# Designs tried in a protein design chat: VHH binders against F-box protein At1g48060. Part 12

Target 1, 365 residues: F-box protein At1g48060, of Arabidopsis thaliana (Mouse-ear cress) (q9lnf6)
Amino acid sequence: MKPQEEEEKNENMARKRSKSSSSLSIPLDIATDIFLRLPAKSVVRFSCVAKHWSSITTAPYFTNSFETRPNLLFFFKEADRFFVVTVPKPNRRPNESVSHTSSQILDSYQTPYPKHSCFTIKTESVHGLICFQRGTKPIVWNPTMRKFKPLRKPDKSWESLTVFLGYDPLERTHKVVAMPCDKASDECRILTLGSADQESWRTVKTNYKHHPSRGNRKNNYGPCRCINGVLYYLAEIDRHRLIGKFAFLGHSNVKNSLPMWVLEGEKKGEWSTYNFLPLSHYDRRLEFHFKLIGITNDGELIYVPNTVFKTFEVIYIDPIRKTFSLVKYEGVADKGFRQRNGLGEDKPLRGIQYSPNHVETLLSL

## First folded at step 19 (VHH)

Design f5 (from m6 with D56E T57K)
Fold by OpenDDE, look of step 19:
Structure f5 (fold): chain B 365 residues (1-365), chain A 122 residues (1-122)
Amino acid sequence: as target 1 above (365 residues)
Amino acid sequence: DVQLVESGGGLVQPGGSLRLSCVASGFTFDSYSMGWVRQAPGKGLEWVSDISYRGEKGYADSVKGRFAISRDNAKNTLYLQMNRLKPEDTAVYYCAAQIEITWEGEWTFDYAGQGTQVTVSS
């Protein structure tokens, strides 16, 4: 075989190798625009495919620009598994006083849950994050990223503490706030998430000695709310339950009315009380099976089931328009859901926790 | 006054059967989910079975296929048919209304009876 044929083969192999896969490097700006339009789940997947894409999706400019519609997030435990489900809020039907609709779930997944670990839920979803407490240690959870971040104990000397999660709209940062709850104190610890010093608690003094209440989520909206960068929580001052300026939507034992505290105006601390019709007004039986978990951003009351057998239903009530909407979500608690997730057919779903107005965040914890 | 009165407990041999009854009064029985919980000696409270206000039934894995829950709303009565009883089923059985569990794993209910003893022994 003549030497010339080997040279041509080598040149053709060299020419074939020089077809450098022009990896169509999508310009950064175009890539960013594309990713901002994708579902969070897709963005996360893409981030795992290429380091370059990961650098885009983890950048603060991207994470801050990524916006999602508020949805209903709920989660529950079964054995050693943690189940997370996201369902969409239905659009308002202004012309119907009573409506029954069906919807599909947006997303669901399961993750291992340590059997011996009991996380106490301390906060609702705050700009896409949820805060738990295990003993004296806070745990921050990003449902979108499916990541848990255990935090250090805020103070070694604290035997009992409560943790709150806030969001600073000016700095665009999440802040974890910890306070002792066994004694009156004017000290709190604040940890800013996403900062280079992510593990350092700063000390802040309050204007008065107080101890925050260990809120029982059985009573509506939880022990703490973050509104426009301000944390509102129940605390005791001088052994008196001062329902201070931090008006929690409390369940009034008044059987015939639903008292709602609404923060009015731009002035911090101005609350108004409104009396709305209770769920029993629409259907007396539902009151025993549904609980109020909050208000949607558009002003609808959200009622969710205490126990779920075969169907997952949520009730949305506009208290002003007096509209009632029952939404059945398909793909939850049904035979298919149970089979896919290895859940028993005849075991009710219990202990379900709900987060209204949940937005997705791509924040890396 | 709200009352839940259990009956039908007793001593039975392994493999035997019992039928528990619970008669409710003082509340709107048909509007509540009803169920059974049990407490064995030295153990915590265990959920056994529920029947929703719509008639949907649920069972713990430990009793599935052996126990059957039912209700008669006209009689304000809850039933638990227990078949193929095992020594492990020995417990005080309580009738309860609106059984729930907290995130922390604590069983709660709006109303509960005084319980009926079930003993499974050879």
Scores: ipSAE 0.819, ipTM 0.934, lowest interface PAE 0.6, mean pLDDT 86
Fold by ESMFold2, fold request of step 20:
Structure f5 (fold): chain B 365 residues (1-365), chain A 122 residues (1-122)
Amino acid sequence: as target 1 above (365 residues)
Amino acid sequence: DVQLVESGGGLVQPGGSLRLSCVASGFTFDSYSMGWVRQAPGKGLEWVSDISYRGEKGYADSVKGRFAISRDNAKNTLYLQMNRLKPEDTAVYYCAAQIEITWEGEWTFDYAGQGTQVTVSS
């Protein structure tokens, strides 16, 4: 009678004491869900205070599931330092054709200019990573984790190449693709980041001898996009410019070849064009201060300043809804920012590189 | 036909002053950022000062506090008031539109003038 009651009570108390003793632990599935909703900076800080949290935040499930809102990233060089700033994309305002507003930057940092990095060409931001070239040597950058990783040269004999960065959503891996750009070739090199042998380049044949076009050197590598595991880029075959595409979709261990498709232009009815109103339609005086750098994932055109004097402003235009939004971002280029970073008060910021649609990633390089 | 014509240079003693002018034509002056670059004998180009289309100003450390940039959009004219001149300020001064620097470190301009000589000596 009474022994059974005491035994049950003692087991209940032991379980309560055990939970209370390990006590400030949040159940693992709840902790994971909470962490997936936090800013990357917060996740990194929490990982530093407990080994258990670090196990969660470094696991492949977590890093592949971590969700952040796409942002605009920009960076520039000053003397021997490299400055990085991230700003949020503002929400659209319904029923307003024109808006002017203010916002805060999300993050900024500086680092010594990398010793061996004369960065001349970079890829777009792809799933949170950017790839630079130092000559023919690719260098991968994770702006969120503030890490650079030089990769081995794709081929010791190539004098010139173009690097592309892609992401395979089925395998959840980044791919670095290198192609010769000074002559036509039906071979390229592919490296999968984060694999067990991530320093090994694989040779992959294409269906056509071609070479990619570099595009605009000031903004990004040439016109390319990676969409659902397919890399789209401009190519030249026998003096004709074509749109090439290259699919990654689960092809991490392809041994012999990947197919390349060539999409020929409007004559075959395979492409659409869209005409946008120029900036001068909205304000003539903005036309020469701002440049178009891309389109948000929501379909907005992004215009950024060429030179930043005392204020940093970005223009977002929705060409379908016919809206114009100018956002002034506080916390950059002002006196406080300049003083904290040892920048001159009256020197404009120049040579700024921009990466739209940047998401934060916890991937360790 | 774009034209930028500088004037106001000359010979001046150390500590003296000069005022440079740049008259622009052939483009929408009030929509451009305008500025000055200079080239000393045997040296490369050095940025001096800019003024944005809406009046924001920038100065190189070597001239800050001594030079003042301004613009008169009604006259399509850019000015540089140079005070307390030093021998190190001796250079050809060029008026330029949309001064920028590439990631590779090259200066670029949409337009630049022919220059006006400033000589500061004895």
Scores: ipSAE 0.592, ipTM 0.868, lowest interface PAE 1.7, mean pLDDT 75
Fold by OpenDDE, last read:
Structure f5 (fold): chain B 365 residues (1-365), chain A 122 residues (1-122)
Amino acid sequence: as target 1 above (365 residues)
Amino acid sequence: DVQLVESGGGLVQPGGSLRLSCVASGFTFDSYSMGWVRQAPGKGLEWVSDISYRGEKGYADSVKGRFAISRDNAKNTLYLQMNRLKPEDTAVYYCAAQIEITWEGEWTFDYAGQGTQVTVSS
C-alpha cells in the first residue's frame, strides 16, 4: 500500500474518530467546510473560543487544505516595533489600458521587534512563511499566526552560514536549508517544519563543494527562490563559476528595456530572457520612485514604492497586454494609520520589505 | 555630470539660524525626491529631512519643528531653513537625491554633494 493510501486511511480514521463526539451541534465535516471558507483571521479567532474548533484548525488535514488568494504582504520597522500590512491585488481590467483605482487593506498589525536584533531577511513568503537569520540561527515567521520561531544552530562548528526556505509539494512541508558560506562545502543541513522532531537537522551532501551567497544588503530578499519544490540559489565554485539559477529582474541600465529571466521547463533547467517595456514608458517620473519586486501569479509586473509619505500606491503592469494599473490603498501611511499606530505625521515610511503572492498559512510554529 | 553643491553652512551660536542651499545639475531635479543627511564628528550618518517630487515633506524627530525643507524646481535648488540651532546639530550637512534606507539600516543615495559644515557653539 503506497504511503499516500495510509495517509488517506489515517485521515479518514481521524475523521471517523472525530464523528463520535456526539456533543457537537455541527458535524465535523460541515464545520471543516465552513472554516475553510473563512478568512484566516476569523479561523484563528474561532480557534481561541473553543478547544474543539482549535482541534480542527490545527489538524494537518485542515492546515493542508486551507488556501487563500495571493496577496501583497509588506512590513517595516520603526524603533522596537514591526509593522505588517496585507493588501489585496485588484481584479484585472483587461479592457482598460490605463486604470486608477482605490482599495482597502485586508489586515494590519504591529508586533514587538526584539531590541538590538537585526533579522536578516532571507526569503520572500514561501507558502505563507518567511525566513530570517540572526547571526548563525534561522528564524521562521508566520505572518498570519503572528509567530516567530527561532531555530537551533544547524551546526555548532559553522561560523558563517546562510539559510533558505523551501516548500516540498509532495510532502506538503516547509524545509529550512542551511549551508556554510565562509568556506566551500558540500554539506547542507535540512530541518523540516511541523515534524515531531522540529529541532533535528538532517545532513545532506551536495554534488559539489561550493560557496552559497549570503545575500546582498539590498532592499531585496536573499537571492533564493523555491519553484516547484526546487531551491534555486546563488553560489560560487572556485571563484570563477557562479552556479545560481536566479530569475534576475535586472535593473538593466538599458534605458529602453526590462529584461526578465524565466525558468523554462522543470526538466531542462533552461532559462529564457524576455524584454518588456520599462515603467518609464508609461510615466517617466515613476521610475525613480517605484521598484519592481516580481510578477503576480496572473502575470502582472508589480511595482512598489521605495519611500512612502502620505499615500501608499502599487503599480500593476501586464507586459503582454501593455496595461497599466495604479492602485491606491487606503488606510496605509495616511493620518489615520499613523495616529492608530503611534507613528509621526511627518516621518516617511522607509525600509519597507515586500512579498508578492503571499498566501496565508495556519501552520503552528 | 551630476553635481550637488551645498552652501550656507557656518558658525552660529546656540539658538541661532542658518539657511542651507543645494544647487543640482546634470539630472532631472524635479523628478527626484531630495533631502538632507548629516554626519557629526565620530557619529554615523543621520537622516535630517527630505521632500518628495510631489512636495511632501519629512523630518527626523530631532529636527521636527525647528527645520523646514523646501525646493525650487525652476532653479534646481533645495533649501533647509534651520532655526533654534543646538550644539547637537553640529555636523557636515549633505544634500542628497533619492534617500533610502536598507533593512539593515544603511542609508543609500542616488546622488550626494560634498557637504557643508554647520557648527553650533557658544
Scores: ipSAE 0.839, ipTM 0.948, lowest interface PAE 0.5, mean pLDDT 86

Design f5 (from m6 with D56E T57K)
Fold by ESMFold2, fold request of step 20:
Structure f5 (fold): chain B 365 residues (1-365), chain A 122 residues (1-122)
Amino acid sequence: as target 1 above (365 residues)
Amino acid sequence: DVQLVESGGGLVQPGGSLRLSCVASGFTFDSYSMGWVRQAPGKGLEWVSDISYRGEKGYADSVKGRFAISRDNAKNTLYLQMNRLKPEDTAVYYCAAQIEITWEGEWTFDYAGQGTQVTVSS
C-alpha cells in the first residue's frame, strides 16, 4: 500500500465534495455504499477532512455495518515503544498443495509504551476489539481506531479475575465478562459496551460454582472463543476440567437479559475431537521456529514464528484439502520497516503477540 | 541428554580477538535457532547474538560490527567470532537454544550451556 498516494486521493475527494454547491449533494445511500467498501484507515482519514462525510461514517448504522475480511493482528514491544501490525489473510484457497507467496502488510503503527508495565493480554479479537487487564482493571482496545478504554473494576473485593470478551450479534454489542479465577464461584460480572445506561457491571449467577482454567500466562491469552453469541472457555469444577458455554443471544441490558450457560466435560460425547498432523509432518525443520496459534474462519491452521529475524512468514495449512502455504509478508522486519520505525537493523523481533481472525471496526470506545 | 559445551574463552587484551565454540548434542541442532547470551560480574543476562535455523543473524547493538555468529550444522557446532574486544565484553558467555523473551521482558531458553569465561584486560 502507498499511504501518500491514498491520502492524496482521499483529500482530493474531500476537497471536491467540500466545495460543491449547496444545492448539489451525493445521495446518502450511494455515499454510504462507497464508504463501506473502503479500507478503515481511508474512512478515518477521509472523515477527518470532510465533516459532511464524518456524519455518515460515525453514525451507528455505518459503524455497525462496516466490517473487513478477517486478518492477522500482531504486536510487540521494543524498548519503550509498542508496535502494532496488521497483515491480510490470503483471500483465495490455492489450487496447489504447496505454495510460497508474498503479500504486503495492511497497516502498522507505534506508540510510546510505559516501561515496567505488567499487563495480561488477551490475544483473541472479538468483532474487532481486544480486552486486556492491568491487575483487576479491564482495558478494551480497538486496534483499528488506536483507542483504549479502561473499564471500572468488576468488583472491588475480587483479588484475582479473568476477563473475557464476547459479542452479541443480535444486539450488535460487545460484552465483557469477568470471573474470579483463584477459587470457584457462581458469580460473574457482565458489562455491555456502548449501552445507553453508562456501561455498568451487572451480576450474573452461573449454574455451577467454577473457575476458568489458568494456562501459562506468559504469551498466553487464555483458551476462549466467542462464536455466534456464545462464549466457550475452559473451566474447572472440583478438579475436573470442563468446557464452559455462556450464551449472549437474545439478551440486552440488565433488565432484558438472562444469559444461558452450560458446563461440559472434556470427555463428554457431546464434543468431537479432530486429530491434525503436526507441523513437523509437513517440514521437520519448522517445528521449533513456528507455533500454532489458531484456525482461520476457512478452516486453515495458522502457524506463526516465535522470533522474526529478517523475514516475517506465516504458514497456513488446510488439513482437509492437504494444502501447505507459506506467505512472506513484505514490510515487516525488513530494512524499510526498521528504518521507518527506528528499529535496529540486526535485532530480531521477539515477544510477539498474535490475534488471528481480527476484523477492522470503526466502533468508538 | 541435551548438552551444550562452550569453549574458546580466555584472557585477552583490549583490541584482541577470541573465537567461541559450542558443540551441541542430544537434540536436532539444525532445526533450532542458536545464540549467545552473556553475564558480566554482578549483572543480569544480556543477549549477544542469534542465528536462525536457516542462517539469519541478529546482533545486539553493543557488539554489532565486532562480533560474527555462524553455525556448522554438519558438526552441530555454533561459533562466535569476537573482534576488537573491549573491557566491557568481559563476561561468562553461554550458548543457548531458542532464545526468546516474554512479554514481561524475561529471557528464556530451551537449552543453555555452562558458559565459558571471557576476560578482556591487560
Scores: ipSAE 0.610, ipTM 0.873, lowest interface PAE 1.6, mean pLDDT 74
Fold by OpenDDE, fold request of step 20:
Structure f5 (fold): chain B 365 residues (1-365), chain A 122 residues (1-122)
Amino acid sequence: as target 1 above (365 residues)
Amino acid sequence: DVQLVESGGGLVQPGGSLRLSCVASGFTFDSYSMGWVRQAPGKGLEWVSDISYRGEKGYADSVKGRFAISRDNAKNTLYLQMNRLKPEDTAVYYCAAQIEITWEGEWTFDYAGQGTQVTVSS
């Protein structure tokens, strides 16, 4: 058996190995389209696998185009851990006056949270970001990216400040706004996130000296709302005039009516007041166990539990149609959830913070 | 007027047992989650246990397996059976309605009693 046949076999094996991994370079446009349709979690995972994907998913054109449905985000602390859960908003059932449904969670994770790091929640979810405050320093959080970004103190001389989070739809940038809250001031500091100079606070003067309201600690959020790039907040001017149009879902202690302020039309500043039925109208007992946290984008009032024992339920009420929907979310606070997350079986979940209408963003902080 | 009246506290030896009672009046007891918090000397307020309006029970890690919370809605009464008591359990125990915690870690409640002293000492 002649030696020549062995050499040809070895060359053919060597040639078969050099078939170049035609890196099926998915065209950028196709890749982009695919990623835009994926869950944020998946996109993040893919970005970790290949630099090429990371370059796409971190590009401003992609991050600006990435849109998710508004969901309910909530988070709580246990010991030195920070737990984050996202649950879907249920589809509306306009023809059912009362409905009971179940849903699965969309995502959950935990991250280390130092016990000594007492962050105060200051803002609602604004285009996927939430702002905290530690003392006089703001902290921006991206729940999707699971990243926290501490910011510098807006002004060295400020002893007490409040922080707002806005989104500029024209520039497509998040802006952190800080104001002193211990004194009336006409100065605010603005930091634009994602800018090369992310660490610089710009000084902007307001037309009037005013004292922004700190809100009540019982409220999950500072009294601020960003609507179409405009921050609405409560402030005092000369102790006599409250300047700030809040879409107040007023916790009016008014037992019989829920006042709601609605920004009407495209014209910034036109507010209408509506009186809706309180939760007690539907079920008196629920009023003691659920709190109003806001309104969904589609016009449903969201009531969430104060404390969660074994079941996590959310109430959605259409105040116009007078529909009541109780949604039980499976996989939250149950035995499986607790086991997976190393939580005690008989310890209720407390101190839960809620962010309605949360959208995910892939913005790198 | 809302009232929560605790009873059943006292002096007990380590390993002993006590049963606390809390009688509620002035509000719809059966509609509230009820619980116990305690304040030890020189320490902050500590949550001990609560029972939901649906009868779901929760316990602090420090008391789990030793304490049992229960309620009798017909009597507007909350109970805390405390077994295998330890010196560390020495505190004023307060009955409270709708125990919550703020994000900052402050315990809050809608109503609370005047408390009953529990002393565990040899």
Scores: ipSAE 0.825, ipTM 0.939, lowest interface PAE 0.5, mean pLDDT 86
Fold by ESMFold2, last read:
Structure f5 (fold): chain B 365 residues (1-365), chain A 122 residues (1-122)
Amino acid sequence: as target 1 above (365 residues)
Amino acid sequence: DVQLVESGGGLVQPGGSLRLSCVASGFTFDSYSMGWVRQAPGKGLEWVSDISYRGEKGYADSVKGRFAISRDNAKNTLYLQMNRLKPEDTAVYYCAAQIEITWEGEWTFDYAGQGTQVTVSS
């Protein structure tokens, strides 16, 4: 080895050390604050570039404090690929009762269809996670981190079940709830995510024998929603439909039973009915092209297309302010998107699954 | 009562042409996406083509360049012009409203007709 080559290698090593040292000159608290305000994809990219940044972005304080604006997530499959797209919610400042705007997608990616998955039913997105089930085996998905985690079966003897996903705001943990759906039962299973050595299903007894209503297989949704640590779901007792509640408040002293609320009618119950303008009020042809998939966290009704030919449009209706907003999202379903993703130019996108109110989370599964 | 009535099928030689028609009644035709699916003997349903309420068109790879879909909203009629027909195009062709696919890969429709037979053989 020549002395000149050794000198140049030493200079290169010194330069790399100097660059590493200069990148650490930013105070930790300032770097953390900057990262907390970035989109999740930017945080992930920074974590891939430098291990020092990865230690900041994986720390519990950072992951527990990281928040992004709720978005619309949708995904579909084509051949052996799984495509995921995220689009932003519209601006909260509409100037008129009817608006038509354009927006860009936030992110898109594709991945091989997961090896362990031939899933049929999903939960809504709850604090950045979605839970699927493959038969009786639940699978948790973090779309932000692009990771799936299969869970143990809740019970080997159950032939069929429905899975729900909830979030306990006091513990700051996700809970997966499984209930039998082929017969009425007063038992369910609950698993807390994030317990490294004790991710085990526990048995909880409900106040009444019931079973959850079957989800819409066409859309793969179970009818449920988690609000401030309370899981609401549609259930049946004696062939009558009911709204069930499951509360996650408290860390250990909660009785092993689920409360059940019975809705007997507005005049006798605790629930009210509200009327909204139908979609056909704005344009009669929209009623059959768009479907209602839920309500945004801001209280807007969200309608999404059944089939996407050349343009991807979403309708947001504020039933209180009585506003209608149609948003055309650029960067999806167009020629460029199709070419870079190997999709047919003349084949509509179909079988699309939607998750409104999706927030990005850096939680490691 | 919703009705979709297909016509225009028949026996044709390879390389020939046929024009299928579907007359719709009992629903607001111009508000629906309309299309064609087919079922070859012993096979499952296959999407062929559809046209949105706004006139956007889609085609399966197997028929692109040979088939042309169109609609006449004044006559409540959906058309499929089929050119350069191949023996592989032999199937019962169904007119359908709101063609969708489930996550499991099953085709669904709001409405479908009884079908018209197309046979391509020499």
Scores: ipSAE 0.606, ipTM 0.877, lowest interface PAE 1.7, mean pLDDT 74

